# VH-VL binders against c7peq0, part 5

Target 1, 252 residues: c7peq0
Amino acid sequence: MHNKIYNSFIDRKAKGIKSFAVLIDPDKVNPADIADLAAKCTAAKVDYIFLGGSLVITNHLDECVQQFKTLCDIPVVLFPGSPSQVSRYADALLYLSVISGRNPELLIGQHVLSAPAVKKSGLEVISTGYVLIDGGAPTTVSYISNTTPIPSDKDDIAMCTAMAGEMLGMKVVFMDAGSGARKPITESMISRVASQVSAPIIVGGGIRDAEKAYLNCKAGADIIVVGNAIEKETSLIKEMADAVHAAAPVLK

## First folded at step 1 (VH-VL)

Design in01 (framework fv_inotuzumab)
Fold by ESMFold2-Fast, scan of step 1:
Structure in01 (fold): chain C 252 residues (1-252), chain A 120 residues (1-120), chain B 112 residues (1-112)
Amino acid sequence: as target 1 above (252 residues)
Amino acid sequence: EVQLVQSGAEVKKPGASVKVSCKASGGTFSSYAIHWVRQAPGQGLEWIGGIIPIFGTATYRRKFQGRVTMTADTSTSTVYMELSSLRSEDTAVYYCARDEYYDSSGYDYWGQGTLVTVSS
Amino acid sequence: DVQVTQSPSSLSASVGDRVTITCRSSQSLVHSEGNTYLSWYLHKPGKAPQLLIYEVSNRFSGVPDRFSGSGSGTDFTLTISSLQPEDFATYYCQQSYSTPYTFGQGTKVEIK
């Protein structure tokens, strides 16, 4: 139970099952729309709800988490813009270390400051090697954009960065072009990272259609996360979930 | 004290290549990025690209892609910018400038500039 | 590409004058944490550019108090409260919100 969500990542990866996550920004979502979103995610068989990725200007996180937990059975995983953005009602926290850059605050500094609160929350903590890839524009997560992203065509640097993160004990690799990305991460880069990393690989940023979600899974991504496109058109939830699930191996 | 020192002025023929150096002293060389900015006569400042010395990875403005190459030699704390297929409009003063990974202080230290003249 | 435009292209001023230069971006430079990647530089002929202001309103180390920056979103201002002889120069704003990083066309502050 302690590592329930992480165990679901590794168990699904071992079975070749691809997972789809919907990223919801608690500061942008209208509380009145959460019931409809939860129903659509349930109907589409969304595997995880990722919550976070924005400024904490308003304290909506706890309310948002509790509404999703009440309205559906899909696990809620925090994807915080800061390690201090925690809600004890979530199922797990992706404890992001931005290993693609050299900002000590994003590598370990903010984690040191937030650790007592995170421990007190009782949340399952999933250490996450966060690899920011240049998506053609800085992300709306501006604390990360203060760190230089890996160029979109430098597959080997992304691979070596992910390998180092894994060897340093990170349980998950998150490759992110960012929520404001104009270009998604290439299949070449995903494949290069997947060839050397055993940890579950989450891929996000700039994914706007079902075909790209499918191709990313075929390249080696284990979990596809989509936020921006879903915010604009929720009907895409079903299309993308179906494409991701269809990418799983049929035979063995 | 942080200081960036560039190589001297160059005169080149159209079609030639030029390689400008920028040597850093003071501070931790690997903890920052180096950008290249030029100013042609009577024109404003133009960003060319930047390099992260620790990885040797560079990002270029699309206008220069295919003609510019930025490299770093960590053993000598030196960054290079090589511009090929030179044209008369490449005549400019070329600057290197430092950008720290985790502060928003802009380009905090600059080299003295290198005048590159392209003439027949 | 994110374009930045300065106004005016030039202005004439006397020592002691209050000088205001504006910079407008083609899109918002605000990130989710509230960071706004807009910097101001001073440039004199024969010298390298000097950083004055970063993230809209923060003075770089050693920059005199007479220099201040303000603004948000797409509209930004550099103010020199009491112009000194050494301030006659060309001023540039720069967005570092997205690559390619772009500079304004410059504002020349010249003696009246």
Scores: ipSAE 0.000, ipTM 0.391, lowest interface PAE 18.6, mean pLDDT 84

Design in02 (framework fv_inotuzumab)
Fold by ESMFold2-Fast, scan of step 1:
Structure in02 (fold): chain C 252 residues (1-252), chain A 121 residues (1-121), chain B 112 residues (1-112)
Amino acid sequence: as target 1 above (252 residues)
Amino acid sequence: EVQLVQSGAEVKKPGASVKVSCKASGGTFSSYAIHWVRQAPGQGLEWIGGIIPIFGTATYRRKFQGRVTMTADTSTSTVYMELSSLRSEDTAVYYCARGDSGSYYYGMDVWGQGTLVTVSS
Amino acid sequence: DVQVTQSPSSLSASVGDRVTITCRSSQSLVHSEGNTYLSWYLHKPGKAPQLLIYEVSNRFSGVPDRFSGSGSGTDFTLTISSLQPEDFATYYCQQSYSTPYTFGQGTKVEIK
């Protein structure tokens, strides 16, 4: 496997370069707006487009991926919510294991079901230790599946969970408060995790302004992911990208 | 595309158990929630509970807790709802429905044809 | 538990009429991710319920454009712009914001 996208995560982290990712839910983006959104991401120097959400038809995901691949050169990384969210046209797949919870289906079960399709897709697979942090309110999935997030102030639990994930072979750690979270992950928690893991750290959920994106980078996040805030105000794409990039060394 | 087909009508005595099946065909099943909803004669729709087959976890309305069990067999794309200690007020048409798993669209978009369960002495 | 209440419980209408049904929830149905979990269903005797509208205002695939949903927070409306013969049915709103999921009591649309 070429590991092109994963190697970009590692190389950028080693140089102290911070990355900004825009999270796009295909169900929430109007097809007519894709060209404008791609142009804004390109102008803002967005580093990655994360594509994921509530997709029912695989060919719709394929069409959306292909539109972004045609309209800009920014890598498209799948952030799947289910085993059916696979598109061979993307650059990579974040293969999420929800290590913050104790549901075996979210730890490995769904991966067993999706593995043949993922292998057949030829996608670069990036094993990801997904650490769900309490953002203030649960989603419908957490109600039905009884998925328990780590409390927002339990820095050491998040740290130990991320360490275990890394030691079990996960290539990246994703700390997520969830899209539209009432409160983002604290700098304290990010710093505690960053102090003990060498894997790239992705942080998302509840980030509504450039200052918080910048502070998260200073705390040790390597990639900042924003979705909901930019959906409401696309001018934030440039502002947040600039803040994230400003956290990097001048010499890259 | 996706269809849900339920088992046939059942007649049970009070105190007995009934197990209704719901088989999916023609599309994605395992990552969606499968809900059970009933309608008693002259009443509205009542949610009983739901299961996400891939997670194997079920959630029940409190009034049915201890009497209802939902299970899934992903190898046969079938969900089961078993209701025990049946009472006359459990007489209803029982529907299975594919719904929101929190990562797809919202709402119950595909429904089984319904299974009439009659509880009488 | 989150309750949803419909009004009216029944109404009489003729083909071509504009029909409005309202639904009120006991608390806001807006989740932290920004989505509002309120759906509308059509139910006819002897048939399974059919999804009409999801997330307040999105028409489900194949649903005629005479059906529309609106509202926010706790107050929601289903509108049928020009009632057709096949629309005489019972309509239900439903919240999936939190378990237990709850349906309104239903609104029966009857021929005059």
Scores: ipSAE 0.000, ipTM 0.394, lowest interface PAE 19.1, mean pLDDT 83

Design in03 (framework fv_inotuzumab)
Fold by ESMFold2-Fast, scan of step 1:
Structure in03 (fold): chain C 252 residues (1-252), chain A 120 residues (1-120), chain B 112 residues (1-112)
Amino acid sequence: as target 1 above (252 residues)
Amino acid sequence: EVQLVQSGAEVKKPGASVKVSCKASGGTFSSYAIHWVRQAPGQGLEWIGGIIPIFGTATYRRKFQGRVTMTADTSTSTVYMELSSLRSEDTAVYYCARESGYDYGDFDYWGQGTLVTVSS
Amino acid sequence: DVQVTQSPSSLSASVGDRVTITCRSSQSLVHSEGNTYLSWYLHKPGKAPQLLIYEVSNRFSGVPDRFSGSGSGTDFTLTISSLQPEDFATYYCQQSYSTPYTFGQGTKVEIK
């Protein structure tokens, strides 16, 4: 149990530095495209590569992690869909508890089952309060298909949920509109959550343009995660990374 | 109500350049990408490119690279498309259109169109 | 480049007829999470194009119920259940799966 990646979240937040993460699904990326994707992420100064795709079961995780670790120096953080999505070759694991819902399996049950394997992996574990927000699209992932998202306009419910997660010891708050979201989380909701929590705030889902990424950072997000838009148009990597980094103060 | 109002018709000689404007009202201008689509006489719709006003970042269809430039003036809520080295084949009605969100690709509101005629 | 092809290129119809227009893409327009980036537009001479349908089957604000979209993967359909006088126009499908965005060649719906 080490804290290198978590400490980078805390240090960057303390300095007002905003981070950009690219979300990649190992089962959906063509292995032949990984070298080009890694090169684009490096050139764009991407801060983190998130592997796993929200709560999706993958069969190629170890190989994909090792390819990215060989091809670039960007930290690889697991965004797991199940207890089986653990690769010891990654830099850290976001250990998601779905605190927006009332499913005991998603709050603690699956964690009980995965804990021995996670400990044996030697991975840095980052406890993550995962707050699912209604993104306008149905949940397609079986693992979270029976959990209710917070309505997109209920800022106070999202705020209270994030506060509770922080008070229960979650190191990070992840606000997610979900993979395939039609609408992203509002600046209003992000601002409301950021006003009451000190933990790093990750925001993802439905972010398809650099302006929205920038505005989310200005609202209080610390890390912006983009997956679907990048799958559709990889040229967006540089544009979005630049926008996120522009939301931070300039160096002295 | 969102409205896009374009500049008036232009007549140009081959080799000249043309600059068409598109003024937006009724919405947050900088939060939406503005694209340009043309239609030559008797032809279908052809996408030229788009710009995100707040960043000034533009993407062009390959065949127009080096000839087209898109710019934005956020203080006047206006986007411009400049097309240089005009050819007779550039004779078309040019439309600006708002994308409902960057990379969604559906054009929810359109300008009235600007006829550009290239003739000697 | 992803191409889209419409059929037919033109058709003749009478008011009250059911009209069907098809659009085929050169590759799947479906992303991993099920979103499909295919839109339909109505274009009348002397006027700007109008968005009818986005993401295959969603009617844009103010579009009459007689317009519906369906399809998946590479094959898509626009249906007008009961053609009205104002519906005689050219219809275009458009993919926004990747740049460059491309339109079909158009389907002209003419009076019989």
Scores: ipSAE 0.000, ipTM 0.419, lowest interface PAE 16.8, mean pLDDT 84

Design in04 (framework fv_inotuzumab)
Fold by ESMFold2-Fast, scan of step 1:
Structure in04 (fold): chain C 252 residues (1-252), chain A 124 residues (1-124), chain B 112 residues (1-112)
Amino acid sequence: as target 1 above (252 residues)
Amino acid sequence: EVQLVQSGAEVKKPGASVKVSCKASGGTFSSYAIHWVRQAPGQGLEWIGGIIPIFGTATYRRKFQGRVTMTADTSTSTVYMELSSLRSEDTAVYYCARDTYYYDSSGHDAFDIWGQGTLVTVSS
Amino acid sequence: DVQVTQSPSSLSASVGDRVTITCRSSQSLVHSEGNTYLSWYLHKPGKAPQLLIYEVSNRFSGVPDRFSGSGSGTDFTLTISSLQPEDFATYYCQQSYSTPYTFGQGTKVEIK
């Protein structure tokens, strides 16, 4: 089976190339605005469109995925609030296991229930060790997942959690402060995780500006994901994409 | 401790261009944004735009779009603001200011360090 | 564009007085991450502006504790609990919630 999207993560990481992803909640976006948003993402050279949210309805998801696939060439990756949020029209699925918590449903339970549908969809499946970090306030992710996040200053706990996920066979590590986070994940925590993990590292939550996106990339993040900030200010798409891309080494 | 030092006063005729410099000294400036703010006589503070030197990305207030250009020379730690097609109403003191981001503290997104100002007079 | 308006445009006060300046934004300045991007600056003729307060209520390094900020959403206040001689200046609020960044029109605090 082709792992086109995962291979792009690995190949870009090997070259030191940094990626920018825009997170869109299909239930919050106005369908009439999708064409304009797709055009802005294309103009800004966005690398991935992540589609997902806590309460996504499957019929909305399919429509949204198909609209983006028709209107632009940017890969569409599902970032589901639950493993049941599946659309066969997407390019890949981040199959999240919430390894930062001890909720059996989010470690494996919901995955057991969704696995037949995921297999039938034919989607590229990217096993993802999801590490929820305390962003300073309860987030939608924390509420929906019913898990305790890792404290924002416990770099070694985050590092050990990510290492365990990688050793258990997870292809990607996702460090998330959650939507609505007051504070993004610190550069020190990202650096500590990056020092011990070889898998691509996705970082999201609370990233409000281009400078933080750049510093996260310099700390060792491979993919920066931004959702809420872009919803408030679409000019940030170009600024953040440029910052993320600037963090890559110059290729001779 | 970072200081911002601006170039000296300029007198220009209508239709001319002016280029004001803002040099950062002490510390690294590449991780910060530099903004330009002006104050015309008897008026309040007006944001013109900002640049993030390491990306070369500049954002301008629409009123100045097409007339203003912001550039950075990272080798000299200097940011420039060039304003063209000068009009009498462009007479003002022009300030550069640093926008600093600290996410591991209480955080702030504010102009904490300012240059001394450059008077630009457009007359005769 | 997000606009901010200050009240009053000027006021007269004596040393020791409590001074209150208000700032109102045309829309909420609460960003999705929970932070509120409103700052206060002090400006004197012939000098550069100085940051006093950031994110509504946080006092910048070295700023005396007589300065305090409060507010939420669209309504914000700068309070000087006991005015000192060096406080006679023009005060500006600023939103950095979205570009273009905008300043209030200023409030001049004059000696009575």
Scores: ipSAE 0.000, ipTM 0.434, lowest interface PAE 16.4, mean pLDDT 84

Design in05 (framework fv_inotuzumab)
Fold by ESMFold2-Fast, scan of step 1:
Structure in05 (fold): chain C 252 residues (1-252), chain A 119 residues (1-119), chain B 112 residues (1-112)
Amino acid sequence: as target 1 above (252 residues)
Amino acid sequence: EVQLVQSGAEVKKPGASVKVSCKASGGTFSSYAIHWVRQAPGQGLEWIGGIIPIFGTATYRRKFQGRVTMTADTSTSTVYMELSSLRSEDTAVYYCARVSDYGDYFDYWGQGTLVTVSS
Amino acid sequence: DVQVTQSPSSLSASVGDRVTITCRSSQSLVHSEGNTYLSWYLHKPGKAPQLLIYEVSNRFSGVPDRFSGSGSGTDFTLTISSLQPEDFATYYCQQSYSTPYTFGQGTKVEIK
C-alpha cells in the first residue's frame, strides 16, 4: 500500500540488487500489442513497468494501467509528463520535480494544482528529484518541461543538483536524457552523482543496448529505465533485463 | 538457424581435468546464457551451471563449485566448461544449451560430448 | 533447492495411444511477477535433448500439436494426444524458478 514501492527501491539498493524498468507511453503503444508486451516483460523478469508520456489523457491512462495490472503482476509506477496524469489503479506515482531547471511551475507550481487529485487517488507518492540531462537534441520531455537541461559533460552540476534534491527531502533521483535522446547519460556522470547521493538513482534516456544498461549499473545506477528502444525492438527486453540483473548478483 | 557444436569425446584418468567447448552459430550469441547439463550412464539430466558470455558471469551448482570453471570467447562465439579433479562418477555425456529469449528454458542444445573417466 | 518429481518412471504404450506424464515440484514455481518456469524435454539415446513445452503450456517452434502442457503451482502435466513412432523416448520436466535448475528423474515411454 503506502511506501511499498519506495521500500522496494531502498531494500533492493541496500542489497546491491539492480532493477530494470520498461517505460510504456499509453498513447504510443498499440492496444492489441499490450498482452504480448506484458507477457514478454513477465518472462524477462522486468522489475517495474513505468507508465507515462507527454500527451497521456487520464481516462486513457486508467485503461492502460488496468490492462497491465490484469495481464501481469509487475508493479506499475506512473512516470507522468504532468503531475495531473494520475490513475488510482497504479501501484505508485513518481512525483517529479524538475530540479535541473529554473521553471517554478515544474519545481512546485503544477504540484500545488495537482496535489488534491493526487491525494484523492490514494496512490503511493514517491517524491522524485528529476534531473534532465542534454541528450544531444530536444526531446519530447524537454519540449513539455520547457526547461534547460544540464549539459551532458557537466558531471559536477548534475552531482550538486542531485545532492540538493536529496537534501530537500526527495526520496529518489531520476537522471533522464529523455526518450529518443541521441546520446545516453555517461557512466562518468552517473558515477559522480552516485558518489554523493544515497537515494535510489534511476537512469534513463538513450539506452539502446544491453552493454550500456550494464555499464550504467556498474557506474552506480540502481534502476535502469528503457522506453524508446523497447518500442522499436521488444526482443531487447530480455537482453537488457539480464544485463541489469547481472550487474549485481542477488544477495540473500 | 541456431546451432551449437561441441568438441569431441575425451578419455581422462582420475584426478585429471577436461575442457569441453561449445561453439554457437546461426543466431545471436553474446547476450544469451549458455548452460551445461550432463547425463551419466543410466541416470537423468543434471544441471551443472551457466555463463552469460557478454558479462563473463557464471553460476555453478554447489556440488561443482571449486571444480568447474566456465569461460567464453565472444570473438569465436565459443563457451568452455572445464571440470577438474575428475572422478569415475564424472563419466557422462556433457551438453551445452542456450537459454531462450524470454525465459530460463533451454531452446537449443549441442550434440553432446562423452567424457569417460577411467584408470 | 527446488525439486521436481515425475510420475510414472516408465510406461508402455502403442502408437495412437494418449500418454500423460505428471511432474510435481517441491514448492510453487510461480514468481510474484506471474510467470511459471516449468519446461518439458524429449530425449532419445544418442541425441541431444529437445525442448517441447516451455512455461507450462507453450509449444516450442516446430513441435507437433499432439504435445500439450498444462498445470499450475506445483502440479504439471505433459500430454501426447496420439503417440507416434518417433515419440518413444524419455521425457523430462525442468524447473527454472530458482538456481540450481533441476530436472525430474525422467519418464521412459516404451513400445508395448
Scores: ipSAE 0.000, ipTM 0.390, lowest interface PAE 18.3, mean pLDDT 83

